# Designs tried in a protein design chat: miniprotein binders against 8-oxo-dGDP phosphatase NUDT18 (nudt18). Part 6

Target 1, 325 residues: 8-oxo-dGDP phosphatase NUDT18 (nudt18), of Danio rerio (Zebrafish) (Brachydanio rerio) (q568q0)
Amino acid sequence: MDSQSSILEENLEKILRGEGLEFDSVAEQVDPVTLRKNVCYIVGAVIFNSKEEVLMVQEAKRECYGRWYLPAGRMEECESILEALQREVREEAGIDCQPITLLLVQEQGPRWVRFIFLAEETGGSLKTTAEADDESLQAHWWDRKSPLPLRAHDILSLIDAGLKYRRNPWFPVTQPVDFPCHVVCQRLFLTFISSRADADDRLWLLMSNNNTSHHPRLPIVVSFRTYISKAVSKLIEDCMPSSYISVHIRGILGVQHNGRIPGKTDGICFNTLVLLENTEEGAEIGSPPSLETDCYRWQEVTNQGLKAKIIERIKDGSVLPFQSL
Key: E = the ipSAE of ESMFold2; O = the ipSAE of OpenDDE; V2 = 0.75 times the mean of E and O plus 0.25 times the DockQ between their complexes.

## First folded at step 2 (miniprotein)

Design e3 (from g0 with D9R R12Y E16L V19E E72W E75T K76L E79F Q83E)
Fold by ESMFold2-Fast, scan of step 2:
Structure e3 (fold): chain B 325 residues (1-325), chain A 89 residues (1-89)
Amino acid sequence: as target 1 above (325 residues)
Amino acid sequence: DERTEKLVREAYHLLLRAEEYAEKAAEYAREGRLDEARKALQKAEEYLRRAEDIVNKANEMGDTEAAKRIAWLLTLARFLIREAEELIK
């Protein structure tokens, strides 16, 4: 194994552990994103007490006044995703909390991304009606069965996801990591698996053919407006436009964000795990799709431990879920 | 089913064209080139309509798994067309 292979393997391990990597500038000239001008990030918390009652907040906003929802709100300038989460929970529910893991990343249209966390109570006291303000009227632990007028029913699936993870985690703890980024981008872990009877699976990763980089790199695609599926589609169109392929976005391996300098660090880098299946007529059985460009190459993962770990994450769906709303 | 695979492959390529033209429409609109944007949007809408017809036929043939394989691209194409529509307005 040469030094380049060792560096690649270490970087892949970092991504699989939910850690961050620096990214180089991409060829696309895209204006930096700025919170509240062209992107909107929402954070929300699923918090259970020892009785598996979920923390709820009574809305003070006109359009949903008096209805109940999970603690949630928009990120503000000069804060990280975790700081926004802790601030929103404190402001709306009176509770201090620590995130356990991201449960779900959702996107809705080009400018809206929501980060849902499973978190635990670490202090504070439930906000009472005497403390009602513009943020919320009060907070309560809901048994999930008693009648409660909800702002929206989408939170029921979020609560269920939190319960499922709490009882039987199916992906590793995944937290945002502090890496400054000025654009919304996807680092794509684009994979192809060849499965043969009576043989071990083989695994390929799509790699950038960038000879000016110090280390081998996964493809990075800038999303102009936070749409992960668009980034995958763009990469496929760039490297294999004629192929009939099935694309499975497995989920998010990591989230990189800083947020501390408005207009300079309001971007996000998602490390996204994608599985390709080539069903093209006449395609070689067990070979990845043919590339129609010199900008990328398929690289087989021959390290047995790393290969097994990646294939397991793919097959088990052991990765942070991502949804388009 | 061989017939369903052929239809899904055809729909796949139509959706790639729909996405391409929707992105062109959005880019033209951002540049203030509204006539060119509207022409590109019309092409995107036509490709999407043709793809939707094929997906509906595949579903009628009882092969919903084949249709699921391109569902992500169908959703993406619809989204990009909507974005272009908003920018042209």
Scores: ipSAE 0.000, ipTM 0.340, lowest interface PAE 11.6, mean pLDDT 82

Design e4 (from g0 with E16R V19Y E23L A26E K76R E79W R82T Q83L E86F)
Fold by ESMFold2-Fast, scan of step 2:
Structure e4 (fold): chain B 325 residues (1-325), chain A 89 residues (1-89)
Amino acid sequence: as target 1 above (325 residues)
Amino acid sequence: DERTEKLVDEARHLLRRAYEYALKAEEYAREGRLDEARKALQKAEEYLRRAEDIVNKANEMGDTEAAKRIAELLERARWLITLAEFLIK
């Protein structure tokens, strides 16, 4: 094999392990996002004690006063996602914690993203009513069965996801990695699988042609004021407009963020696993959709081990879940 | 069921529009463009009210699961509208 193919395979393996790749593309027409100005990140924690009771916080805000929720709050300037999580849990619940993994990424609106973590208690002491402040009134361990007035019931699915992961992890530990980015963007594992009876599956990845200056590149799409799924759809419409295909965002392989320089590193790069499927029934031809551009090419993954890993992640859904409004 | 999913999808469409207008309102307010911010906020509130109407319709039809799911989505949209309203004022 040549050195270019070797570099590509190494980079694909890095992303599959939840590691990051440097994003060095310069777009002269792209304004950076700035935290608390035009982008909002929320962090939330699912934390269990040894009895599988979940950490809850009693809300101090007027709109939901006295109701209970998971520890959660907005990311501040000059902090990483993990630093924001640890700060919010300490401020609202009095507990020191260590993140175990991301459980879910939710896009709640354009440039409004929530990161939900499974984390464990490492110290501190539960916030009491004597310590009530603007952040919260108190914290408590909830048995998940006793009646408790919740701020919203959306957290019940988050708690369930945390329990499921603790018992039988279905995707690898996925933590944010430190790579600066000034926009909200996605690096795409945009995949097409061809399968025939009693034959090995073939796997294709969409690759960038004209943006390769350093090493072979996966496509990168920038979201300005739209949902992440819209950016993927636009790329597909631009490069294969005549194709009858369905697009499935399987999930997130990695999250890259720095956050330490306001206005310069407040962006996020998601390494996103996407599956294309033919909508035409009864005609699995064994080739990916034809491209109507020279900016991209289909690259078959012929390395048997790498191919098997990617197909397994897709078929088993072994990938960090992503949801949008 | 299919009826529940249709109601949730209709509400989700309206809430996406509410989010888009709330985000515009917040951006205009930060830029000092207060008249444009107020118009965007009014549009966000209009879409939010239409989504609330679907919750009422779901309850009238006895589809409490759809009503619950849509109400949970409404809280997310309300947060952005509240933020935009605060910045305008």
Scores: ipSAE 0.005, ipTM 0.378, lowest interface PAE 10.0, mean pLDDT 82

Design fd3 (from fd1 with T7L Y34E I36E F38T K72Y E74V E76F)
Fold by ESMFold2-Fast, scan of step 2:
Structure fd3 (fold): chain B 325 residues (1-325), chain A 81 residues (1-81)
Amino acid sequence: as target 1 above (325 residues)
Amino acid sequence: SEKVRILITVEGSPEQIREFLKRVEEIAKRMGLEVEVTREGNRVEIEIRGDPEAVKKLAEEILRIAREMGLYVVVFIEEGS
């Protein structure tokens, strides 16, 4: 039993560092997603120069012609997320870039995901009007103060997030890691914290009952027809329906993707940090909600160092932001 | 027999949205389907409920119009009872 506990702790440490784990089989058999047919992935870049001017591109598309936006576009078959980002920035702005970190993951079901990166310029030259093509008319460094006709104002919050991270990072560098997955899913780091005035905090994780496997397994939820966040809430409702709890998706600990085999590995696995809170005003409880299912169990984290790391990430919000649109 | 709910979110200029909604109303009326529209600035949400085949066909036509007009569109589908 000690060997299983050791393996679990090693796996949790890997997830906390933004590393990946092999994708386990899901509880039910599901069909693979296919890029460009039933899933769409968007990448976007927030890039600053030494003056904190942000890279902008002037749209060539007829509907937003002449308006300015961040370099952004759709991921293509056989590309990694990072390759798509670098290609879009080169095509639209003429510069080479290196991703620093993911800043934000946005979703809108059933299968639309946008990855926003903070990146830095590594080479190339700004696209000029003489180089205008179907990808963009030109690129400029925007001082963020001068009037500029934007395609949409949604990017203002993205730029602000990039500035905030650049000046004072509040979560660890988080980059996509190369692991194949055939569906859009979340591996849940689903936590419950018991806080009492007279004792140290206790931490619990929801674990899958893996009577057929030899290794401890975190729950995996697949998004078919609803928002990714709604899939998490549904799992909790299904196993804890009579509990007074609130569900908070704190953020993403890691992103796993390997799109090398179209139609087979076009999926994404998010390692998702979730916090359950007691919603009763002034409520004090010593243990997590009772489960009304044989599929899952609560497991206390007794390793003091690991427990402290997890609780700190939760309380400080030290996690890649995640947003359902 | 089963019911489907489709939520279509569209973003565009006021002029594009006005023309888009006019075309959506015309197609929905021809198909005998009702659509619920919610507008927040330059963003519009269209909710369609009903028979899966009819709802999906209407959604496909709406997406075709949105793409022809260069509107940015996201679809959310909820199937079942």
Scores: ipSAE 0.000, ipTM 0.095, lowest interface PAE 14.7, mean pLDDT 79

Design fd4 (from fd1 with Y34F I36V F38W E45L E47Y; at its last look DockQ between E and O 0.26; V2 from the best seeds 0.00; counts 0 for: pae E 9.7 > 1.5, pTM E .741 < .8)
Fold by ESMFold2-Fast, scan of step 2:
Structure fd4 (fold): chain B 325 residues (1-325), chain A 81 residues (1-81)
Amino acid sequence: as target 1 above (325 residues)
Amino acid sequence: SEKVRITITVEGSPEQIREFLKRVEEIAKRMGLFVVVWREGNRVLIYIRGDPEAVKKLAEEILRIAREMGLKVEVEIEEGS
C-alpha cells in the first residue's frame, strides 16, 4: 500500500457518507450551466402529517387551474437545492418544512432535472383560499383516497415512494451538499463484481489515468446537451468502443450543487453508482472487460470494509433512486 | 462516413426483457455494432452507434422483436456523431 491508496479509500468513504469532493475542472470546453438559460431544476416535496395525509396545493396556473399537485417549482439563482425546496413549500402551501431525505432524482432532456424530497412540517400556517395568489390557490392535507382532481398522476408514485421510505428506509439519508461546480456532470462509480461460488466477491472500480494528477480519481463525465443517464454510455464508448456492454445504474450516492455562490453557475455533480456486467460468451467471469484506451484503468478494491460497503449498496439497491422520463 | 446514435427504451416483464436482450446481443454481435444496454428501474435503454445503414437495420430488427413480444418501445435518433 502507498499514500495514493489511502487517498482513494478516504475519498470513497466521503462519497459513501454523502459528502462532496472537489470537481476536477480540467475540461473547460463545456459551456457553464445557468438556471433559466440552459438548465431547469425542479424541486418537489412529499410531506405527511401524523395521519399520513399528504400535503397538496391547488394550482393557480391557467393550463392546470384548480387541479391539485405536490408543492413543487423551479429553482432560482443563488439558492441551494434545500433553500429552493423550503421556499417553494412556503410560497405554495404556507408551511415551513425541513427535508428528511432525497427520495428520487428524475431527468428529462435537454437539461431538465427534478429533485423529490421527503420532508416534514416544522411551522407556518396552511395556505387558505383567502391567501390565494399566483403561486397557488390554497393547500390541503389529502387522505390519498378521497376523489381529488390531480394535475397529473405522476405524483402518485412519488407519494408511494415517500410512504415506503417513511415506513421502511432502504437507503441512507441523502442530502444535497453545496460544492463548487460549473457544469452538469456525473462522477461514476463504474463497478465490476467477480462472484465465484467458492470465494469472496472481488470488486473493481474504473479509475481515470491523468498524467498530471498524483491522486487516483473516479471518472467525471460532463452531461451537457444530453440526458444525464447517457453519461454512462459515453464513458463506456470512450473505454470499450468495440463491445456489447450491459450495465445497471443502481442510483445516486450523493448530489453536489454550486447554488449558493452569487453570480456563478448552477452546476451539479451526481455521484452515481453503476454496475457493469460482462456479457462475453464463453469467457470466465473473473475479470473486468479489457479497456481499449490508456486513459482509464481498473482498480481492485482490496480494503475489506470498504469493499463490503460498496457491494452491499449495489446488491441491496441501497442507493437514492434515479429515473429517466 | 457519418455516424448515428440511437437510443431505444423498452419496458416489460423481467422474463420478457431477458429474452429480448439475448436476441439483441446476438444480432448486434453478428453485425459488429457498438451497443450499450443499461437498466433503470423497470426499463431498459439501448444505445447503438455505427454506420447509419447498419444502425437503422438493427433498430428495425429491435422494434420488430419488441412488437412481437408485446413490449412498449420508444426510439430517439441522434445524427452527427
Scores: ipSAE 0.434, ipTM 0.770, lowest interface PAE 1.6, mean pLDDT 81
Fold by ESMFold2, look of step 3:
Structure fd4 (fold): chain B 325 residues (1-325), chain A 81 residues (1-81)
Amino acid sequence: as target 1 above (325 residues)
Amino acid sequence: SEKVRITITVEGSPEQIREFLKRVEEIAKRMGLFVVVWREGNRVLIYIRGDPEAVKKLAEEILRIAREMGLKVEVEIEEGS
């Protein structure tokens, strides 16, 4: 039990640092996802030069011909997320880049998941009109003030987020880590904090019970038809159906992916920070919601250093944001 | 039977959101409807699924409460499922 407690605490620290954990089995029988069959991943880059001008590419595609957008494109088979980013920036803009951090993860229903990066130029040269092809017509540094016909205005908030992060980062550098996964899923860092007026806060984590693992594990929820945003609510409904629970998705602690084996490792595991508030009538502040299943249990975090780190992340909102469009 | 989904986004102060959610829970219980609430800071998203007429009535009550409390509200209706 003492060695199991040490393993749990070490694993929690790894997740908080964005290092991830090797992905094991899931509790449910589900078929692996397959890239470009039932999942689609998009990468996009926000890159600034020393004048804080942003890298833009002029679209060659029929539907948006001549309009401007961030370098972006679909992930291909056998690529890491970072490799896809670097390939897309090179193909569309002629620029070599190194990722600095993820800025945002987005979903568009079951259709796609998009990974937006802040990155830096490390080489190459801007694509000129003489090099125009089916990928793009040219690339240019945009001062963000001069008129430029944009393909869509959704990128303006992304550019702003990149500027703000570069000037004053508000969450730790977060980059995808190389761990295989066969489904789109979330490992839930699911917390409950009890507060009393003059007492120290207590912190609980939801832990999985009935698994083949020899050590305690955080719950894993598989996304139905790749709806990431709905999966956590389903778990809450299943294990706490008689409680009215406010679910606060704080954001993502880490992203795990290894696309090396098509049809077997095309999935992604998100390590997600979640805060629950119990609004059940008659419930006293100081204890987590009652569980109506034996598949999970509440585990109090008694290590004071670890508790402080987790509460700080929740309070500061120091996590990679997630958006459902 | 066929299901209708409505998403309502409400933004307000922490105390306003707390009171809002309590009132929503009371009405949902009274109507016997299941409501999923996704809270992200000072913003909540409310997903309502079920019988079209019952869902419409609950959504109307939720919108009325939000306006009565002076909360910022946005509504998205997904009728294609």
Scores: ipSAE 0.006, ipTM 0.374, lowest interface PAE 9.7, mean pLDDT 81
Fold by OpenDDE base, look of step 3:
Structure fd4 (fold): chain B 325 residues (1-325), chain A 81 residues (1-81)
Amino acid sequence: as target 1 above (325 residues)
Amino acid sequence: SEKVRITITVEGSPEQIREFLKRVEEIAKRMGLFVVVWREGNRVLIYIRGDPEAVKKLAEEILRIAREMGLKVEVEIEEGS
């Protein structure tokens, strides 16, 4: 096996396990993001007790005073996503927690990202009205049945997702991994599958042909002005002919974030699983879509074990959900 | 040629969404349009790009299917500059 193919396979296996890869220099001179200046990250927790009651906090803010929400807040400088989660849950609810998994990532463009966790209580005590401050009035274990004046109803879907995951985890445990990134970007795990009636499925990955790296690399797309999800579409539009291509963004395989150095490591790299389907009538039923640029190439995955894992993840949808709001 | 972009958001059960996407794919295939699909649990985002007339026609068909299936639908039209 060519040493390059072995390295690629190892890197693909790491990404599939939710592990990180070192961030390769983006060819585009993109200014770094800075937390609370030009990017905002929010963390939120779905925490259940032994009775399947959900941890809720009562808002102290004037605009939503007395309404109930999940423990959630903005990340601060020099903290990881996990540290932010634990801090917010402690400050708002008085509860110590540990993450089980990311449940959902939400975006409103590259400048607003929310990380929702399923977490478990490890200690602390519920914040009481005697401990009310500007962050929260109190915390309560909600049975999800009794009337509760919610701040927003979006939390109901998050709670449901948490319950469903606890009952039957439908994707691998996914937690942020400590890799520095200076921008909000996606590393694209962009796949094409060719199914033949009498043969094993063939699998290709789109690779970057960046002349500066001796090793095959997955494409990295930086989101500047558009939704993170739309950056995928743009790459496809730029590199593939305007022929009918169905692009399926399946979700996130991993989240890379360091957060230790303000304005240098405040970025996030999402390892994103994408499936391309060529639906053009008369396209060669067995080759990936033709590329109009030398910046990218198709790489066939010939390792049967790796191919099977990738195809399984695509078919099952066993990836962290990513939502554009 | 001015390319139009339409984003259609559809909400429904997993079974409904699966059937919906199958029908959308069949129509989109016949029309030769660029389609991006985001699946967000019970919510699907469909982005369509192409010639204005073709995009409009596909969007109308998608909306028709969604209505026939009783799905909640939202449409955003971004007129490409």
Scores: ipSAE 0.165, ipTM 0.597, lowest interface PAE 2.3, mean pLDDT 86
ESMFold2 (binder alone), look of step 3: mean pLDDT 75; pTM 0.698

Design fd5 (from fd2 with R5E Y7W L9V R43E W45Y L47I)
Fold by ESMFold2-Fast, scan of step 2:
Structure fd5 (fold): chain B 325 residues (1-325), chain A 81 residues (1-81)
Amino acid sequence: as target 1 above (325 residues)
Amino acid sequence: SEKVEIWIVVEGSPEQIREFLKRVEEIAKRMGLEVEVTREGNEVYIIIRGDPEAVKKLAEEILRIAREMGLKVEVEIEEGS
């Protein structure tokens, strides 16, 4: 039993560092996600120069022709998220870049996900109007204040997030890691914290009782025909349908993707930090909600260092933001 | 199940997309088909579910409207188990 606890603690530490874990085959038979068929991934870059001017590209597409936007585009077959980012920036802006961190993950509808990166320029040269093509007309550095006809104003909040991170990072550097996955899913750090004035905080994690691999497992939920956030709610409904609880998705601890084999590795696994709060008046504050299933159990985190790290990430919101559009 | 699902991706300007979606909604409503629509900027994802014959007919109408409006369209059929 002590060796199982040690393995769990090692796995929790890996996820907290933004590293990946291999996962068991999905028990439910769900059709694999495939780029350009039933899933669409968008990458976008927020890049600043030394003057804090942001890299912008002028749209060549008929429907938004001449309008300005961040370098952004669809992931193609057989590339990783980082490869897609570097390709899009090179094609649209003419420059080479390296990612600093993910800034935001957004979802919309059944199978649309956008990854926004803070990145830095490493080479190349700004695309000029003489180099205009189907990808873009040109690129330039925008002072963020001069009038500029934007394709859409949604990027203003993305630029602000990039500036905020540059000046005062509020979560650790988070980069996609190469782990093959055939579905869009979440591995959940589903947490409950008990706080009493006269005692240290106690922390519980929801654990899966599906022990096919003989190791302690965090719950995995597959997103299918619904928002990624709704998959978490469904798990909670299944486990504790009679509980009065508030669910807070704090954000993403890690992103696992490979992308190199179409139809086999186009999936994504998000390591998602979730906080449950009991909203029932008169409920015992010192205990997590009662489970109405044998599929899961509450596991107290008794390792003081690990407990402190997890609670700190939760209370500070020190996680990659995740947003449903 | 004999029901099928068709995924349609359409690219166009916001104005073209609004007109396109209005026409799709009217036809789908008349046919009693389940239609799910998701939008990302200039791209629209349409998922149609129902009987194969009815779904195919709606898909053909959607493609016809898209061609008339000069919209780029991609169609995928979700295969059953």
Scores: ipSAE 0.000, ipTM 0.228, lowest interface PAE 14.0, mean pLDDT 80

Design g0 (from h3f with Q5E Q16E S18A W20E S22A L24K F27E L43K S44A Y46E)
Fold by ESMFold2-Fast, scan of step 2:
Structure g0 (fold): chain B 325 residues (1-325), chain A 89 residues (1-89)
Amino acid sequence: as target 1 above (325 residues)
Amino acid sequence: DERTEKLVDEARHLLERAVEYAEKAAEYAREGRLDEARKALQKAEEYLRRAEDIVNKANEMGDTEAAKRIAELLEKARELIRQAEELIK
């Protein structure tokens, strides 16, 4: 058991550092997602210059012609998330860039996911009106104060998030890592914290039972037809249907994606930090909710350093934000 | 916010049709009328897909309020379609 606990602890440390774990194949009957057929991934960039002016592009698209927006666009077949980001910024704004971190992941079910990055300019030349094409009319640095006709106002909160992170990062640098996955899924750090005045906090993680690898494993939940966030809630309802509990997705610890083989590696695995709160009156608030299934078990995290790291990430909200639209 | 109102109205109309056909599919399936159930389910799925396309395009364009305003109806349609699918298997 000690050897298995050591392996689990190392895997938890890897995920907390934003690294990935190999995705175990799900059953053969689970249909893979395919980019541009049944899933759509959008990338967008928040890029500031030394004056804290933000990179904007003037739209060439019919429906928003002449309006300004952040560099953004759809991922294409056979490219990674970062390759899509760099391609979109180059095509629309003329500059080369490198990501600093993911700022936000937004979803509308498993079919639509948007990745917003904070990135920095590394080269190229700002696109001018002489270079106007179907991708964009031009790019320029916006002082965020002068009047500018925007395609949509949603980017204002994205720009604000980028500024806040740039000035005072509240979560670690989080970048997509190269791991193939054929479905849209979440590997869950599903946590319960017990706090008492006379004792140190205790931490529990939900673990999968009967793993074929013989190592302790975090649960993986696959999203079908519904919000990625709702898949977590559904798992909780199935495991503890009699409990009065609230489920809080704190955010994303890591994003795993490959994208190289259409229909086989177009999936995404999110390593997701979830806080479970027991709201039962008269319940044992010092214990995690009772499970009504043999598929999962609660496991206490007794390694003091690891426990402290996980609790800190939860309490400080020190995780990549994740929003359902 | 006239554009958001139009998107919400269009998506809502499509989702109401999706709900209607999903409920019909479940009723046909419970009666053992599987061919009628499958046809109703196909209609429900088509209306859902069209609504999702509108919402996804709105989100991509930055009009995320449309999605938020119909989120409950969207999930209701998805759940009813899932239930109908289970009955037809």
Scores: ipSAE 0.361, ipTM 0.746, lowest interface PAE 3.7, mean pLDDT 86

Design i2 (from if3a with E39V R78E R80W)
Fold by ESMFold2-Fast, scan of step 2:
Structure i2 (fold): chain B 325 residues (1-325), chain A 81 residues (1-81)
Amino acid sequence: as target 1 above (325 residues)
Amino acid sequence: GSDKVYIVVFIRSPEEARKILEEAIKIAREHGADEVEIVIRVDDPELAKELAEEALRLLKEAGVEAEVRVEGNRVRIEAWV
């Protein structure tokens, strides 16, 4: 092992803990994303009281007037993801909150991302009908059983995810971390596992070959014209176009965002766990697919503790869920 | 995880398409995915058109809802399983 291997191991441990890494380069040059112009971020909160009733807000918008939904809304310029969450909950429900964890990240097309949080009440008071305004008419705690006219039924699975996590967490607490980014991108833990009945699992990561840096780098893929999930697929097509392989986005290990400098930090970097499987008949089970490019290389993870942690996250699905709608 | 499995392959003959589609659907179902996206790359754009027609026919026969697109020398298949 050399100093580069030690740096790689430290960086992998940081990402596994939900921490950020400095973002200083991308594979191609793209214009920065800008809120209100070419990207839209939504935040939403699942908040339970001591009775496991969920916080709901009554819509004031004309098209869904009087219907109930989770506290949710669009991020604004000059705020972080957490600031947007706390602002939306306070504006719509009257309460102060603190996030417990991200529950889900969803994407729909190249310009829309939604962050759903499990959060807890820390203060304030429920918004009453006397306080009705353009943000909402009122807020209530819903027992999840009584009839309630919902704006949309998509929130039922979000509420269920919150309850499941609250009772039995299946992934570590995952919070957005304050690192500026000017594009929407993924830093990939692109993994290949070799499993044999008579031997310990072996693990490989795809690494970038960068002659201008002495630091080992994980691949970064930019979503500029397509779904975030499809950007990963394009990288695979570019690296191993002749291979018969499957790509599984297991989930998100971390979310990096700042947002405080409009037009310069409106981007997001997702630290994404991806499993690659060779599906060819007769393929050598013990080896990752051959690369058809000099831009990347396979790096075996030989540190036993780190290897075990990564494989466990993959096999147990112990990562923040990510959905492409 | 994701709702979709992605499969990328390079082939030189339409005869390989059935095996690829059957394997892709099997992989998606084993992983509990609702959708599979298959990208088939070929040497020739005309072969891509032939593969797209064959893929649509095979998916129809299997009762699988799908969208097939030709992108130069690639055939992109989105199938709901």
Scores: ipSAE 0.215, ipTM 0.640, lowest interface PAE 4.6, mean pLDDT 83

